# Designs tried in a protein design chat: VHH binders against Uncharacterized protein DDB_G0275255. Part 6

Target 1, 266 residues: Uncharacterized protein DDB_G0275255, of Dictyostelium discoideum (Social amoeba) (q8t2u0)
Amino acid sequence: SSILKANFYYKVDWENVQCFVPPCPKYTIQKLNTNEKSQKILDFIFPNGLNKTTLLGDESKTLIVLGTTQPSSKFPNNATDFLVTRVYKSLPLGNKQTSTDKYYMFGDNGTRCKTSPCPNIVAALLNVHSQEIINTISQPYEKNVGFLDSVWLSSKNIRSDDFGLIGQGTIKNGVISISNSFIYLPDPPIKCPELPLLKCVEGNSMTYSRDENRCLVSPRCTKFGVCTLSIPLCNKGYRLVSFPSTELNGCPKFFCDPEFVNKTHK

## First folded at step 23 (VHH; from y4 with D59Y)

Design aa6
Fold by OpenDDE, look of step 26:
Structure aa6 (fold): chain B 266 residues (1-266), chain A 124 residues (1-124)
Amino acid sequence: as target 1 above (266 residues)
Amino acid sequence: QVQLQESGGGLVQAGGSLRLSCTTSGKTFSSYWMSWFRQAPGEEREFVGAISRSGGYTYYADSVKGRFTISRDNAKNTFYLQMNSLKTEDTAVYYCAAMLVYYGDWYESRYDYWGQGTQVTVSS
């Protein structure tokens, strides 16, 4: 595809304003890692598969968008629309943000070490052709969010994902301290495959594993064991999900998934 | 630093096929989007196609769409360009390139590493 106008990453801000004459711009965008002035946006043009209403709610500063500005089709002389290529949503319960936090994508630089620290990660600044080598990504989510799928979150970073995560944070002494993470939407990008329904013999039940996309996989019949009766509670912004787990002998395995990601199973 | 090396170039008749390979040094191949570019004599370098880290997404220039296919084998650290139905206009030096940050566009400035190029000549 030939794209003529360059795309950049922007943070979206929503303002609860009433229009004297509808429609009026209710959003502003700020180019990440720059001191450029914010721009008022009348409307966002989303690619297929994304729900505009769900994403552009009343919560400000939770979205990062990749794209470009263009004159509004409705008001070409007075208003600006944003053509969205990608959208990222903030993962709740990060650290407190500071004004010095920058936005990065991460990659493996190929360095392998026998001892720590190992400078094997490249932190690339968004919108700026600059990168820094770091030793460790320190993120608060595993500590702060109970029953978070760490396999899922890890899969979004560095190696296995197609730019599935933007990290906001500060680098000091070879360590980036993440204050906020933004997840590429929709998640998963492709709908989970349907699984066959197994007919298990008496005393056995169908159980599953969960992959890095949060899809259920590897259905099997497992003898049902004794299960605990406790059900965990998820933090605000997360929903409880469960499935009969092969690992737990048919007992439910629990995860707290972000509310904004697609459900992959019941 | 990532080293890229193209191979598979050569002389081919119009209507023929050719497969280019780009081999990447190290174990970081899967961290990069990969792209093919080409530059004909006296012309600017142009985007040919791209493939995502996992290979799940591919993009092609209109001039090669339907004739060229891009693929990758992350286990082999190799990036491929299958060229079918070649035309004389496809004659160029072909370059492979790698980028760590995705911008949804294919400007040369977005890429972090480049190969040395391989010559493809299509004769009438």
Scores: ipSAE 0.636, ipTM 0.829, lowest interface PAE 0.7, mean pLDDT 91
Fold by OpenDDE, last read:
Structure aa6 (fold): chain B 266 residues (1-266), chain A 124 residues (1-124)
Amino acid sequence: as target 1 above (266 residues)
Amino acid sequence: QVQLQESGGGLVQAGGSLRLSCTTSGKTFSSYWMSWFRQAPGEEREFVGAISRSGGYTYYADSVKGRFTISRDNAKNTFYLQMNSLKTEDTAVYYCAAMLVYYGDWYESRYDYWGQGTQVTVSS
């Protein structure tokens, strides 16, 4: 088409269908917050920096994509490809069920209050020009995902760098109850900065803190303390990570990071 | 609600420069993508350029690439359009617009708030 198509947010699905004559459109996209008919997609064209192989297949069912459809370059057929502008991936939640909840992005509306609750959040309905003011984003992950970095997740709700999460949920009385959060990929969107190597005196070693982007920061020389050996187990879809923590006097701090995010430290 | 107010418009000779500013009300400036649009007499409003929330990404219409520069100062709640090498065809009312949700395109319908516009006239 000679007319540039508008981008929208879509939920991706796929079926392992067998076809007699390849290529077969195995994917479908559903425009978020609409009742439009799903569209069959032959292939996704991802932006640079994302591994198509890891995102598609069965894992594609966990994706939200921003982009537009275009005719497939593979002829002769009437197949449709999807040109991807952005990708979001669902955070695993053990008891996650299919939901009819709507999809939102969030922003700070500038309101400041002396007392809570404070209606300082704007929830924007994706693909629809509709917004609602809310005071609380209630995420289920902190309670259901052990050793999840709550600072990391909380920081994803409202981002100034435009890489905030997509929240699927329901709004009631100023509170959105999230049923599913989708994280922008890649994460972090910007590589963590390199840290200087400190030369610590004998008996001391480098320790760190971790910021909201899961980057190690504020290197210090810390005297080794006594550490208890308690290694946690992560929920399915999460990997165990650790670093020497300043807060723990050199003992390892553990987190369970989603497997689909980039490693930022050992 | 966000109120946008443009300033800096005026008369300038071809080849000259002009800097437009857009000031936002409130403390929500950093939550929005900001864009400049312009509308010449008898023409449709057209996209000029955009900048991301943090300022890390900028986009320009082909007609202004290399001549116009967009920037923002979130601390000052101000959005800028530096226009260099101005041409007569740049004559238009310039509008500031704010967009909460990014869609990867610049359709007018994406934007939540608009300024009243400022007149830019480039004489030959």
Scores: ipSAE 0.832, ipTM 0.918, lowest interface PAE 0.5, mean pLDDT 92

## First folded at step 24 (VHH; from aa6 with Y57E)

Design ab3
Fold by OpenDDE, last read:
Structure ab3 (fold): chain B 266 residues (1-266), chain A 124 residues (1-124)
Amino acid sequence: as target 1 above (266 residues)
Amino acid sequence: QVQLQESGGGLVQAGGSLRLSCTTSGKTFSSYWMSWFRQAPGEEREFVGAISRSGGETYYADSVKGRFTISRDNAKNTFYLQMNSLKTEDTAVYYCAAMLVYYGDWYESRYDYWGQGTQVTVSS
């Protein structure tokens, strides 16, 4: 059996330097939760479905990648490429970085409680075979990012489809305080299903709900009520989206979705 | 803590089929990637195959591709290895293993829990 080189999770960084004589690696990777030296990378090889040009450059500083290094295809003797297995992108939060926080993935440990708090979460330290039981994931985004879909974000904490987020944070007294969350790309991992077009009677229009994947679901004919004409502004790095909401009696429901996630509706 | 228990091993003739099961204790089966490993006498333990949490992704060692099929039933907390067209070289102790974090590789150190193993013997 071919010994596959081990994969690890890395934080990506880059420096825009002038290249006079190739190769000129512009990227660096730092193995998460370690003090290993950063490694220079010439190029990233991304899996299908991801656009390298949109992910790298200045945006590369917001990336976590899973993968391994290999000799560069262009310069095998003097440069290194990174073979990417998975990509995660940081949710914008005022560009704050905390260097001391560790990186985790989360899972359900099966514990069920009648009362809160319930220690039902496993926090797995990435790249290190270490886990800790916690009861709460405290995300800063709900308080700091207006109109963020909290259902969407919450659903990313613990996933059954293996597309959960990476949380950077600190654990204390059963609570992890997240300083930065990294979302698996692409998002959503699976395209939203197409919905049928309903023919509504006069005075009614088609309305929807939005699920945890930001997909519109449960189309209904709803009689329109009076709507408030207020359009919110999104924080930097987020785009405004809306849909006719069943919950709001046909009025538009607004969300600020991260710009780097795929649009799921108009 | 997840406890894994293999079953279904035994003696089978070459060309025959066998289905192994791995049952997990607890309600967290769906949180784990599941893998089969095997260890033949005098050899190192080797990766056989893996399946993602949802069952949407499967991976196989080259030596078993086309012959072995991995599946899981999360409702039953059970992980399966269907082995067809068995060869004498498939004789080994088969282990199931669970891992919480996916790394895109199948090193033993990635796994959090291991079964005790079940013997599979393929006779000529």
Scores: ipSAE 0.839, ipTM 0.919, lowest interface PAE 0.5, mean pLDDT 92
Fold by ESMFold2, last read:
Structure ab3 (fold): chain B 266 residues (1-266), chain A 124 residues (1-124)
Amino acid sequence: as target 1 above (266 residues)
Amino acid sequence: QVQLQESGGGLVQAGGSLRLSCTTSGKTFSSYWMSWFRQAPGEEREFVGAISRSGGETYYADSVKGRFTISRDNAKNTFYLQMNSLKTEDTAVYYCAAMLVYYGDWYESRYDYWGQGTQVTVSS
């Protein structure tokens, strides 16, 4: 049998420096929550099905990768590749990280309270096998990003499946103040369910709501209402999406979704 | 903190079946991957199988695949190992373990909580 290396979570960095003699590794990785030195990486080997335009070069500076190193396929004695098991990408427009920030995943510890604050969250440090109980995850993005889908983001803090976010932040007094959130890719992890085709009577149109996975749900025929003329503009790194909303009597509801997640509707 | 307790071990004849249970004390384990390990006398502890926090994914060591089934019931806060077609080589102390963070491997150092173990003895 082969020698198997352990997987860890790493932050990726990139610098496009001049290099004329191969191998020319332009990536580095740093094991999260440790003081280990950064290591040079020539190539990443990603799982199938990812949109690589959001993962390579300068875009790699926003990544956390789970996986292990291996000798380069091109330069096995002189360079190192990284075999990726999972990839996470930061949302644009977080807050500036602080020197006390660490990287966490979150879980529900089962505590239920009649009043807030409720210490019902496990915050687990990545790589270093330590946990804390907290009561609040404080995200910066609703303040920083116009038209963000707050239900979607809130659902990523703690999921019943294994596809929750990684939060970079500092814990004080039972609250983690997140500087940056890293979203598991692909998002959604599972394709949205197909919707039935409805044929609406004249003067009506098909309307929807959007669930916590950004999937259109609950199709209905509704009479087209009076709509505002204002079309919002998204911050850099976000794209405008819309759908005819049941809540708004058929008028478009707008969100600014991260450009790096899969589209779930037109 | 999550506290784990195994039960259901005992003596069984080869070819027989046994079901192990692992329960949590106090807090729920719904946010945890759950795994079984086993240790025969004089041997290193080895991975038997794992189940994802939702129960949607299961993994098994090759030596038990097709004979053992892992399941969970989050409403009862209980995790199970159904052991069929038992062999004398399955004789071991069986441990349940829990980890919150997925690493793509099953090294013992990943696990946050361990039970004390339950003895399974398979006689010829």
Scores: ipSAE 0.654, ipTM 0.845, lowest interface PAE 1.2, mean pLDDT 88
Fold by OpenDDE, last read:
Structure ab3 (fold): chain B 266 residues (1-266), chain A 124 residues (1-124)
Amino acid sequence: as target 1 above (266 residues)
Amino acid sequence: QVQLQESGGGLVQAGGSLRLSCTTSGKTFSSYWMSWFRQAPGEEREFVGAISRSGGETYYADSVKGRFTISRDNAKNTFYLQMNSLKTEDTAVYYCAAMLVYYGDWYESRYDYWGQGTQVTVSS
């Protein structure tokens, strides 16, 4: 047999059904960008590093998984398990899905332009042999989510570490309008590096910048300036985080991070 | 731009072993998923196997599973295909391919760079 062993991307659904004979499949998977019939899944086999308990049940409805089906080792004998290679979780407060939306991953095709727009992005249709060149990824979250780290989100579109997001959206005139983005888990995929403690002179304190992985970097001794007293509130599904910011002269910089991503600082 | 060069091909008897190598130019070898493809005479090019950037993930076609092993040495910018228990049907030109981003499939169009190929002939 010359059959290709490959993984596919699936949207997960869950229903709390009562089993006539336990256990019974409560999950379904739908192959992305296809009209294939959904499949019932008994259990998901996750790779190490992910907390299974936080991903299953009702929460699984927000997931896209990469992997393959296999016969379950559990009773009943005709049950199907899903061997997961990768997990992506929907970022809260996206837009409503449109009928023309498809699922894409993105890459840099290496094109460089003198002027904008520049067709430097490859939009790869998942599970289907199709690609399209685009120049812009339009995300809804900057408008929908207050104090979202736009640097973090933008960096997730195209990642050199191959942990970019999945975008659900429609392409028109070189622009993909994203309805929903799915973030690779865990985030960040690699733990933030430890930072040295600086001994600052009197009147100065340690401040930081935050990089595209939401890690604190570039510790400095900074003299405190005047700070605003306002503390923002985050939308549902997001948590408030802050750090002493070099940019803000020692004042706290606030972000609303998705609750499902790992904390990278206090 | 990355250039790929295959080596290690040749004539081998059925049941024998052969090790192919693919060497890349440049210093960005670790940025690419690497795959082996093969094309037999009169047939379409087919996927043989793949390995992730770090080498932590490997994938094989069912036809070669258990017989072929893929590995990589990022320090040497080299990608390998160890072929054991070779069969006459394994006769083909073997190609090395590099892919920058993994999109969950192995379509040829996903790959950014290709080697020239190396001939593997398995005799009875």
Scores: ipSAE 0.249, ipTM 0.633, lowest interface PAE 2.5, mean pLDDT 91
Fold by ESMFold2, fold request of step 27:
Structure ab3 (fold): chain B 266 residues (1-266), chain A 124 residues (1-124)
Amino acid sequence: as target 1 above (266 residues)
Amino acid sequence: QVQLQESGGGLVQAGGSLRLSCTTSGKTFSSYWMSWFRQAPGEEREFVGAISRSGGETYYADSVKGRFTISRDNAKNTFYLQMNSLKTEDTAVYYCAAMLVYYGDWYESRYDYWGQGTQVTVSS
């Protein structure tokens, strides 16, 4: 068989460089957790279902991509394209990165403890064959972002599927302090199941809960409650969503979801 | 050192079947992709198949598709290779391996843990 070029995880950056003579690559990639020199990229080839326009340009500075380089289709001797296998995008309003930050994925190592702290988490460096046992993933977003869906974010730390987040952070004393979390796209990875149509008796309305994939679940008819009139505002980079909540007796429950993830309900 | 342990190898007539198991103690691999590799005498170790951490996806080398089935039981922390319709070219030492980070490929350098191997010999 032919030699297959290996995939790695790269941080994407963008350079505003004036260029009059093609090829004019405006992107760079840097292999995560290494000192390898950045490489210029003319174009990215994304998997189906991702919108190139919304991901690239200035927004590309928020991306980590898994994939490999290949000669440019337009300029095979003078430019390089990137064949993307996966895309991850950073949540807005993380903490400022530090010089000690590295990029990790996480797993459960199976240790179960009677008391905390429990060293039951594997933190694996991307691209580098190294891993460390930790007890805590500390996310900055609950503090930094009002109305964040903390169940959704917490579920992304260690997933039963393969679509967990990439955490950029520093490990100290068994705790990783995350500066930025990068979310696998698309989110959710699988479209939410359709809900049955319910017809509620007078005085009741259809209500829901929201699961860890931001999908509306458990439809019920619930008596109307008295609701506040106030509607929260979301921080920059987040959009307000709401649904009639079973927990709140039919009153809207609000979340501020990242603007870059798919909507999962009206 | 934590290590995976293969079992179930042996001598089998061509056309026969074997089931290999991969186990460990003191560590769960529920967050890991699990894979089987094999190494024939005088050859480099080659990929046989992989199964995702949830068991929802499986991948196979072309040479074994339709004959081999990889599966896992995370509750028992055990991983299996069911080998059917065995051929003499399947003769090899079989290794199980585990990797946490997905890269979209099956290079040996991706894997964090390896077993010691179990011999499978297929006679004609």
Scores: ipSAE 0.682, ipTM 0.845, lowest interface PAE 1.1, mean pLDDT 88

